# Designs tried in a protein design chat: VHH binders against TBC1 domain family member whacked (wkd). Part 3

Target 1, 363 residues: TBC1 domain family member whacked (wkd), of Drosophila melanogaster (Fruit fly) (q9vgl8)
Amino acid sequence: MATAPRSLDTISLCSTVSSCPDRNGFYGGFQRTDKPKEPLSKAQIIAREKKWLYMIDNWSIYMSKNYKKIRDRCRKGIPKSVRPKAWFYLSGAYLLKKKNPNVYNELLEKPGNPTTIEEIKKDKHRQFPFHEMFLDEQKVGQIELFNVLKAYSIYNPKVGFCQAQAPIAAFLLMHLPAEDAFWVFVSVCDVYLQDYFIPGLEVIQNDAGILEGLLKKTCPPVYRHLQKHKVEPLLYMTDWFLCAMTRTLPWETLLRVWDCFLAEGIRVIFKVALVIIGASLSRHKVRKTCTGLCETLAVLRSPEEHIVEEEFIINNMMRLNLRVEDFQIEHTRQKARRAKQKAQQEAESSGSGNGHRRNMPTL

## First folded at step 15 (VHH; from z5 with W102L)

Design q1
Fold by OpenDDE, look of step 16:
Structure q1 (fold): chain B 363 residues (1-363), chain A 120 residues (1-120)
Amino acid sequence: as target 1 above (363 residues)
Amino acid sequence: QVQLQESGGGLVQPGGSLRLSCAASGFTFSEYWMSWVRQAPGEGREWVSSIRGSGGSTFYAKSVKGRFTIARDNVKNTLYLLMDSLKSDDTAVYYCAKDSYLRLGDFDYWGQGTQVTVSS
């Protein structure tokens, strides 16, 4: 039975396009929400805002002496009004901007690599097409997205441009002025996701091994299922990690995850991935219906709504009994495995070279 | 309409080499990840390899890493799989698959497949 060609990006398009944007600027798509946010009391919001403003005014002291307090406040969620400034400081972008005055403007004046420029132009219209800032080429969002991506490609020629960077840049532009978004973007690409976007994508391949090892520890039944059906992490984690979940999570969940991500680093992305994988395949009944590669990937790519809900993700992420040491242990284990594999390949390549030299008959 | 057509399959001895090709049409080939997936008799589908649209990034399944090489020619709209040091366990129908935009492993179109048999 020829499974009917599921048409292009149409799954995202079947969301009813409203004539009015939601509170976050979306006219449609899976990140549009009409659900009222259970509001903290106005008094609670103001109190949290004041605390954040005070921390920002004393940022160096808090980062050095009271990082735990910053982390805990990020885990509770950053108020909308202070989130842009908080992200600017959490990422270290404020220091980058201070150390590099006018560099962004200088980068804007440079022509860039013609091939890279063409790639960016082709890709920019695909980013958040249902958001008010990115609806068409005349919108400020698309213009600034081009500028930020071009500037970065010139700033870091080793990376240039990777398509997976575009949704991250667009997401930042929704919250920050273009120059500030650029410096946060630099921090995310060069520090948080260091070397993720280098040609060859070697780092994510390494991290696939780490994710698999952590999954074996945290969810053994799910790990066994994935092994049985030969579902390797690269097949589902690539979109999650390279895009920092910007294309995967509902909007409110994404905001909370980024609050934590900027405070605690890439470990947050690992934990979120583990929660999604574990919860999606935790039920024996679900695993029984996943009889192969495609069915299993379909479940992982389309998690049930409650699994990706804000409180579910944050609560279960916090409950993951994974310490920094657990990541280090798994990293070391994966490094050792890679070294062994490389040595075996080298031994096999050297052994095949000695067998064919013997039998040239001396004519 | 998207079309994928595999070729290059055949019978080969253990330790031998084979080159598969997949001709693609009906979409902007260079913008998408492309993948090879195989299915052995009585087994489920197994991911083999993937290559990024620009051709600069390649991924391989653990079972074929170091033996197989995926490549693409964006001018010819053709995907390739070079298979070296073939084993009996590599016997399968090999399918060319188009990935969805920016989603490795989200296969939206498949070819008809080409048979590879590794036997003494």
Scores: ipSAE 0.889, ipTM 0.961, lowest interface PAE 0.5, mean pLDDT 91
Fold by ESMFold2, look of step 16:
Structure q1 (fold): chain B 363 residues (1-363), chain A 120 residues (1-120)
Amino acid sequence: as target 1 above (363 residues)
Amino acid sequence: QVQLQESGGGLVQPGGSLRLSCAASGFTFSEYWMSWVRQAPGEGREWVSSIRGSGGSTFYAKSVKGRFTIARDNVKNTLYLLMDSLKSDDTAVYYCAKDSYLRLGDFDYWGQGTQVTVSS
């Protein structure tokens, strides 16, 4: 058998396009919601806003002496009104911008690599196509997205442009002015997701191994199911990690996850992934319906709505029995595994008379 | 309509080599991740390798890393799998599959497969 599991696109309610945007600016797509946001009381919102503004006014002190307070407040959720400014500070973009006056504008004036520019132009139209900022070529969001991605490709030519960066940049532009978004984007790509986008994508492959080891610890029955059906992590986690969940989560959950991600780094993405994987496959009844690779991937690609709701994700992320050293143990294990694999490859090569390997054809 | 046609399978001895090809049509080939997936007799499907649309990033299942090489020719719209150091566990039907531009493992479209048999 050679045919895809389905031959016809299945239309969902999320693909429906409305004549007016929701409260977040979406005319359609899975991130649109018609559910009302039931906010905290006005008094609670104002109190949280005051705490955040005070913390921002005293940022260096909190970062150096009371990081736990920053983390805890991020986990509660950043009030909508202060979230853009909070992200600007959490990411360190505030310092990057201060240290690099005029750099963004200088980068915009440069021509850029023609091939990279064409890739950016193609991919920018794919980002949030049902959101009011990005609906068509003429929207300012499309212009700003092109500018941020072009500027970054010149700023960090070792990376250039990776398609997965486009949804991150677009997401940031929905919250921040272009130059501020650029510096948050630089921080995310170069610090939070360090080396993720270097051609070869080697770091994501290592992180896939780390995720697998963490899953073995946190959800052994789910780990065993994935092993049994040979479902390797790269198949479901690559998009989750490279795009920092921007293509994966419902909007409100995505915002909450990013509140935590900018405070605590990549381990938040690992924890969110573990929650999704564990919750999606934890019930034996569900695993019994996942009789193979494709069936199991289908469950992970379309997690049940309750699993990706904001409070479920945030609460279960914090309940995972994972310490900082658990991540370090897995990092060390993956490094050792790569070293052993490399040594075996060299032994096999040196054990043969010539050690040559057939090259794949190219034209 | 998307069409994927694999070729290059056959019978080989352990330690041998084989090159699989997959001719693709009906979509802009260079925009999509492409994958090889295999299915041994009586077993479920197993992911083998994937390559990004540009060709700049390649991923391999643990069981084949270091032995198999995935490549693509975006001018000829052809996906390749060079299989070295073949062993009996590699015996399977090998399928070419189309993924998405950002998400690995979509497997929306498959070829008919090509048989690879590694005897003994």
Scores: ipSAE 0.645, ipTM 0.875, lowest interface PAE 1.8, mean pLDDT 86

## First folded at step 16 (VHH; from q1 with R52Y)

Design r2
Fold by OpenDDE, look of step 16:
Structure r2 (fold): chain B 363 residues (1-363), chain A 120 residues (1-120)
Amino acid sequence: as target 1 above (363 residues)
Amino acid sequence: QVQLQESGGGLVQPGGSLRLSCAASGFTFSEYWMSWVRQAPGEGREWVSSIYGSGGSTFYAKSVKGRFTIARDNVKNTLYLLMDSLKSDDTAVYYCAKDSYLRLGDFDYWGQGTQVTVSS
């Protein structure tokens, strides 16, 4: 019985499409949730909101003198009502917008690169197809997504457009007005994920070595398993890092991770990845069932629900005894390894050139 | 229906070169990552290389980096693997694989494979 070829773009349609969206606007998909959020008391929410509003009103002072308080409050989770404004300030987008008045509108009037425009048009409908803002081409979400991506491609012609940027832009548009989303998006692409989207994707290739080194330190049994089966980091981290986890995590977990990501930078993405990898393959029984490349990748791509739960990710991320210095050490180590490899390749290429010049017979 | 057909395999001496091709059909070829994966006799599958839809980004396994070159022709819907400085350890069946949208390493379709044998 030939199992009918599952149609290509079938996002796991196994989630029953509801006639009503959830509290986050999803009609279906893996990010839809009907689970009630354990509510903080109304009083606790209000108290947190007031604290955030006060910090935002005094942002320059808090960033310079009290960054630890900002970080700690992000780790606790930002209240839904203030999250858009908090992200706008955390990312530095408020300064970008202030320094560049009307630039977004000017970019909207420009035609852009025709090839890039066609690429954006092809990809915009694939972003969060079960969310109320992106259900069809006439929805405001798809229109604004096109605008933000086009504007960015013109703003930063070195990058242009990468498909992995689309889910990030769409995710931001769910929380922010289009212009504000654009400036947060600029900050994410040009600062947080600096040079990640340049053709060749060299930065993520470098970061693959860092992730592998950190995994060797934090989870040696898992590292050995991945080495045994030749499962390289690029095969599972590319979607996680280029999309900033927007396609990987449940919605509530994603929001909490982004709260931390905007406060602390790309190191948060590394830590989240390490938690997922470590937890997914920590059990010896699971590693025994992963007898090769495909089985191991399947486990990493479909982590158990409890592993990607909000509290599990945040708590284990915080427990990772990784300091800023550990990242710097690993970065330096990987840089030295790459330099050695390059020198070896150059030596091999120069050595092969000297052997064939000898025997031209003088006719 | 998605179809992937490999060709170009054969017998080659150590230090030699070979070019593999994969003809793709049944999907928008330029929108997806494409990959080469190999399997040596008695061994598991090993990732070899991947190339982004536009062709501007290429990834290589540590074992083949500097020796192999992946390329694509989006007009011809064809994936290529240029293999230089071949070693005995490169002996395997080479498979063309389609990756899922934005998910490198999530192989959803495979070709039948082509045999590459490196022997003196």
Scores: ipSAE 0.906, ipTM 0.968, lowest interface PAE 0.5, mean pLDDT 91
Fold by ESMFold2, look of step 17:
Structure r2 (fold): chain B 363 residues (1-363), chain A 120 residues (1-120)
Amino acid sequence: as target 1 above (363 residues)
Amino acid sequence: QVQLQESGGGLVQPGGSLRLSCAASGFTFSEYWMSWVRQAPGEGREWVSSIYGSGGSTFYAKSVKGRFTIARDNVKNTLYLLMDSLKSDDTAVYYCAKDSYLRLGDFDYWGQGTQVTVSS
């Protein structure tokens, strides 16, 4: 029997399209909002903008001698007017662009791998389809998205193109000019999410194990429920991490999470994931309705609105009882587990190699 | 009009091997995560393995890692599961499942399943 789609994209009223975009440029989809945002006063906004512009003008000094202030201001949220420039600096893209003059334009001149080019062409139309920048093929946003993804695939052929990169690139193009977006994209893919997109996706498998161990520490009853029903983290976290939450969070929450992510790195993605998992399954009556794999996954894929609300995510992320050594402990445990699995695989291959083949390169 | 059709199930002795196939149609096969999920008698569904893209990105449940191999042929639109070192706990109906775009774990569409029985 065919089961109904349970994607957040399908449950968020994707079929609802307005004739007018919202304040963020969306005509529809789950990231569109008609709710007013509670604004800071004009004076508060100007004061924060002034502090950010001063900090950007003195960036190397703040990064080397007062990083805590950068981090704390990111946690408060970056003012909308400054956010693109702040992201450019936070990511280190300003240095990458300075060190690599003309490289982006040179990459655009190259033809690229034909198979990769076709994959990019098919995939780019799926990014934010109800956003004004990406509505159709003729929009500049679609052209720039293709160019950024093609340039990256040539720049880092070890990765080439992973479909999960497309929403990240599109998201950055909503904020930054194409070349600047390219260098932020390079930084995110090669530094923040280092090796995530290498074919094999091995690093995210290790991070799934880290997430599971951190869940055991932060919310043991939820951990036990997931273990009981054999709901492994890769089933709910893979797109959260590979796409850096760009397909997961409401727009305003996504912007706040990225303000933190570019300052503090991937631990922010872990913490946001833990908040979603914990809050979604923390109530015993909810776990009682999750009698199996699919029911549990449905809850995690469609979190209640209050759980993914801006202030809920940011406040609870910062309240998690996690220190840097907790991440290091889990990283070490996963490294040991992978080494044990590799040794077992090599032993099994030797023991079964008496005329027997295990791999299936073509089947 | 997504269609998934599993085959290759059967009776096998403990320690034996079996290869499952799933013919897929009605969607662009190469663009989606494809998964095997099993259901033992009287139990809930259990994720087994998933594969993405050209076949280099494979995920395995803890219970089958090292014993099972997932593969796909994007030309023939066919998903495979090679099961080695089978044990009685592997007895189940095995389903192939298609996910939604970029998401693993939605399991939007399922096949009818194929029975695997491991007994001595």
Scores: ipSAE 0.811, ipTM 0.930, lowest interface PAE 0.8, mean pLDDT 87

## First folded at step 17 (VHH)

Design m4 (from r2 with L102W)
Fold by ESMFold2, fold request of step 18:
Structure m4 (fold): chain B 363 residues (1-363), chain A 120 residues (1-120)
Amino acid sequence: as target 1 above (363 residues)
Amino acid sequence: QVQLQESGGGLVQPGGSLRLSCAASGFTFSEYWMSWVRQAPGEGREWVSSIYGSGGSTFYAKSVKGRFTIARDNVKNTLYLLMDSLKSDDTAVYYCAKDSYWRLGDFDYWGQGTQVTVSS
């Protein structure tokens, strides 16, 4: 019998478009919020801003002598007024820009790969369509998004363009001028998410195995549930990781996660994922309703609102029973597993010489 | 609207091969992850394989890796699954599924399915 199409995004179905943007620039969509920010006092905000500006003025000293202070202040949240400059320094983009004067402008003057350019043109309208910067093709945000993605595709032709990069670039343009955003984008794509976007997407497959192994340690009942229902990690984590959560989290949580991510690296994305997976499926009552693939994926795609609130995410990722050594152990384990698989594949190909499984008849 | 139509299913002996096709229309095919998902009688749905882009970014479930090959033709808007070394437990209805924009595992449209039966 035919199966019905799956359309389970109730948040998108119920979204309204306001005549006024929220404090973050959104007219609608799930990342818009009408909840008031519970602000620190003006005195607290000013004090934190002063601390950040002082650290930035002394950045090399703090990075070399007191990185723990930088990390801890990122975990508290970076004040909105300072956040763009803080991200520029945290990512190392300030050095990239200094070492590469005029490179961004030179890249913009180049024609680029025609098929890549067409892919970027088709994709740019999809990014944050309810945000004031990206409302239509005439907005500077979409123009600058095209420019950043084009420049990157020429800068790193090994990658070219992957659609998952577009929300990252758009997100950075909300905070930074185009050239600064470009260099942060280069750092994120080439250092933080090293090799993630190379065609083939092989690196994310290894990291899916790492995530699965870490889940076994942090929440064994959830791990067993996912194994039982054959819910493999690539099905829910691929966009979480490749888009760096930019399409996944409520806005305020996303900003806080990025404050940590730029300071501490990819392990933050792993930890956020583990908190979402564990908290979403930790209750046996929830797992009983998830008797199949699609039901389980739906829960992971639409976590309860309290699970993705900023303080819940930040606090629980700090409380996971994981150390740096646990990540290293899983990395080594997955590298050995992939090497074993590759050796088996090479032995099978040499023994038979038959490659027919990759050939598809043409009509 | 979006339409997905599978074909190529049938009866096959263990160890045999089949090629499934899925004709897609109503959306820009090349911009989306595409997936195969199967369901055996009395069992839940099981993800089989997914593919993105033109460059062979392909993911396979552990149960089929090394035996199945996913491919796509972005000019003909067609998704393929070449199944080799078929076993009796590969017997299932095979569904072509469209993932929502860059949300692998969020299957927003499904085909009608095509039956694959592997028996002696």
Scores: ipSAE 0.852, ipTM 0.941, lowest interface PAE 0.7, mean pLDDT 88
Fold by OpenDDE, look of step 17:
Structure m4 (fold): chain B 363 residues (1-363), chain A 120 residues (1-120)
Amino acid sequence: as target 1 above (363 residues)
Amino acid sequence: QVQLQESGGGLVQPGGSLRLSCAASGFTFSEYWMSWVRQAPGEGREWVSSIYGSGGSTFYAKSVKGRFTIARDNVKNTLYLLMDSLKSDDTAVYYCAKDSYWRLGDFDYWGQGTQVTVSS
């Protein structure tokens, strides 16, 4: 009896799989929650819903004249019943859909790139495997996930498909019909995370420098610790940023973060990252136990439960004394640094005379 | 069982070049990030470089950027590190590491390492 090789892809999250899903559709995994949400009163929920519906009905006016109200309401959290519609409007997806009637259906009829199609097929089963929509290949979620990712790969051939996109698309499909999810996904990939998924991942490498600069400003002791142990941001931020925290945060926290993310942009992801990093390594005692690269990364990958709690993240994110100008300053600094590095490399390559460009075989 | 075996280490002069190889087995090589990590004598582990499963995306530590090139051959299940313009500070044991599927820096398996010595 040949013991079938346990596919290493079983993240042995020994999370006890329940026979019943939670309120969010999870049978297991770290995003399952049995904790009662402190219920807003029914009256409060209804009042919030009415406010959101009114804003949506008057969306152009609110976006132009009352964006602050939209932002503040997002920060308070969008009611579950109106969240799909709110995300559809916040992302601008409603305009994209309106401008591109039937484009989604046309994209579904196209064959796509065969290589990309195979990559999507290999990856789709890995997305939220404990959620009721994605339990198996016959579930509507996996079918629609394939469709959305395929459609996008054809829609934006410059990006094609990046595996990091799959959890974002799956997350959107939990909340939106497939076509609406597609247009929100287009907005997220092409606007919010512009050029993040281009082969080479250059944008995230640039943003690593920004995150490091912001960390130096907001949490100097943590910055010094990371520098001492040569822990570069790419080693912990790649999963956070490319997946827009969809694989990192508890479900309720993720929802609140996305409410803010769609309203305020990628800066929210930076702020959430800074809160996690800062809080995880803030205690001197913790930094003393992190004697190197691996120990430090382990702490960042497994933040304490209270650090990733909804109110902790949102409150500390709001308390970060970071202005838009701070991001711009760091962006400019990183651009200048890269220009200097490039110039140095060009000078070194020009100074090393006619040495034989050994043709690296294009593997 | 996952196995990683480094080779290609040795003694080289400053300014010289060296090519490291890591033979991988026991997993679907093309689906994972692969990394090089080094450890100098008396120092902690230092990340050097990482490459995505498809080979299209590469990351480098600040200390080696512009001098080192990471590559992979998914047909041969082999990871490479081309090290150019070597410096004395590059002297270390170099380890091949397997990362988790999308978690760069989550090193779940390590090779035995190969010694690189840069000396006059």
Scores: ipSAE 0.916, ipTM 0.972, lowest interface PAE 0.5, mean pLDDT 91
Fold by OpenDDE, fold request of step 18:
Structure m4 (fold): chain B 363 residues (1-363), chain A 120 residues (1-120)
Amino acid sequence: as target 1 above (363 residues)
Amino acid sequence: QVQLQESGGGLVQPGGSLRLSCAASGFTFSEYWMSWVRQAPGEGREWVSSIYGSGGSTFYAKSVKGRFTIARDNVKNTLYLLMDSLKSDDTAVYYCAKDSYWRLGDFDYWGQGTQVTVSS
């Protein structure tokens, strides 16, 4: 009886709840850390802060003429003190807020869809239950989480609510005031993860093909292993992509990844995924022990600690020789593949046209 | 206690159709991803299809895409797999699996399975 590896959520629940939160507000769970952060010198931190503040004050000029500096500074990591403001600008949320004065407050007064409201209420307590802001329903975090998710569901009725959005919204609320968090959330859902949350989740299914193609290019031995055991990307990438790694990465790594993600877009999520997959299955000995679907997924779901460390992820992500053109090529390839498959299905369905259309009952 | 019970397996000819059902109990069915996984004789487990809690999102393995349809009835706590255009390679024990909360591919509970045999 192979003891099914306890889900990361079960491991998170079994973590000793401390009486005191860590430096990030966690009483427990896998994102709690007592490891000292290698401190940048106070002088280095101040210097970085000053640079960021100057860039923000001159944001339009830097974005138009010196985006490379912004990108490179994000890759180095944004200082904690300026991170909220930096994210607000990086995401374009500051423009959204400026263009839509009082819209958030107006959305708060609207009742929303009753079904969606009920779904949000059921799901809000599951988000970061060991974080000081979300410990119980009376905490400001849970209240604001409900408000942000409700407001968004009304703001973008095409999407409404997807459970995968909740950890993203909660994560943003840890860093930003509710209204600012809302506009960053709008940017993330409508621009960075455009159409990811539409019912049917078609975009992630398409991106699964892209991830597989990129994996074939960057890590051929790992690709062959996954093909051999029929481990399709959707089985491991769904929560990574839909939750923007918020449920997957250690906290410090997550922060650095988001610094890059907001600067460079969804390609960062692809690169992080490729690093995790490649590193987790890189060793031939590990692949030999992964004799099937479940074993392989277990390895991907529980990467070794060093693989998900901040510097490991960032350094290996930067070493991936993937250009924007590589993503475009793979996107085009996958689009052509899907078109061919659709045409084949239509041809097969038209050829079988004499058979009884069994009325599928509309469930 | 979580329980999953598959039914609807049997012998079918190539090109035929079959409908599998999985009765679920012991958890809030509508809140979880549900999956079908199959195992052919002498082979490893193969993911077949998954459906989100609300039923609005469905995923299919490349091998069954366009032929199989996953569905769910949250009122009846029942998962379905409609299998059309069956092939010999579809011969397997089909298992209903509960996924962990929002973790597709993290199967925490399994049914006993139902045998599907595709043979001329």
Scores: ipSAE 0.924, ipTM 0.974, lowest interface PAE 0.5, mean pLDDT 91

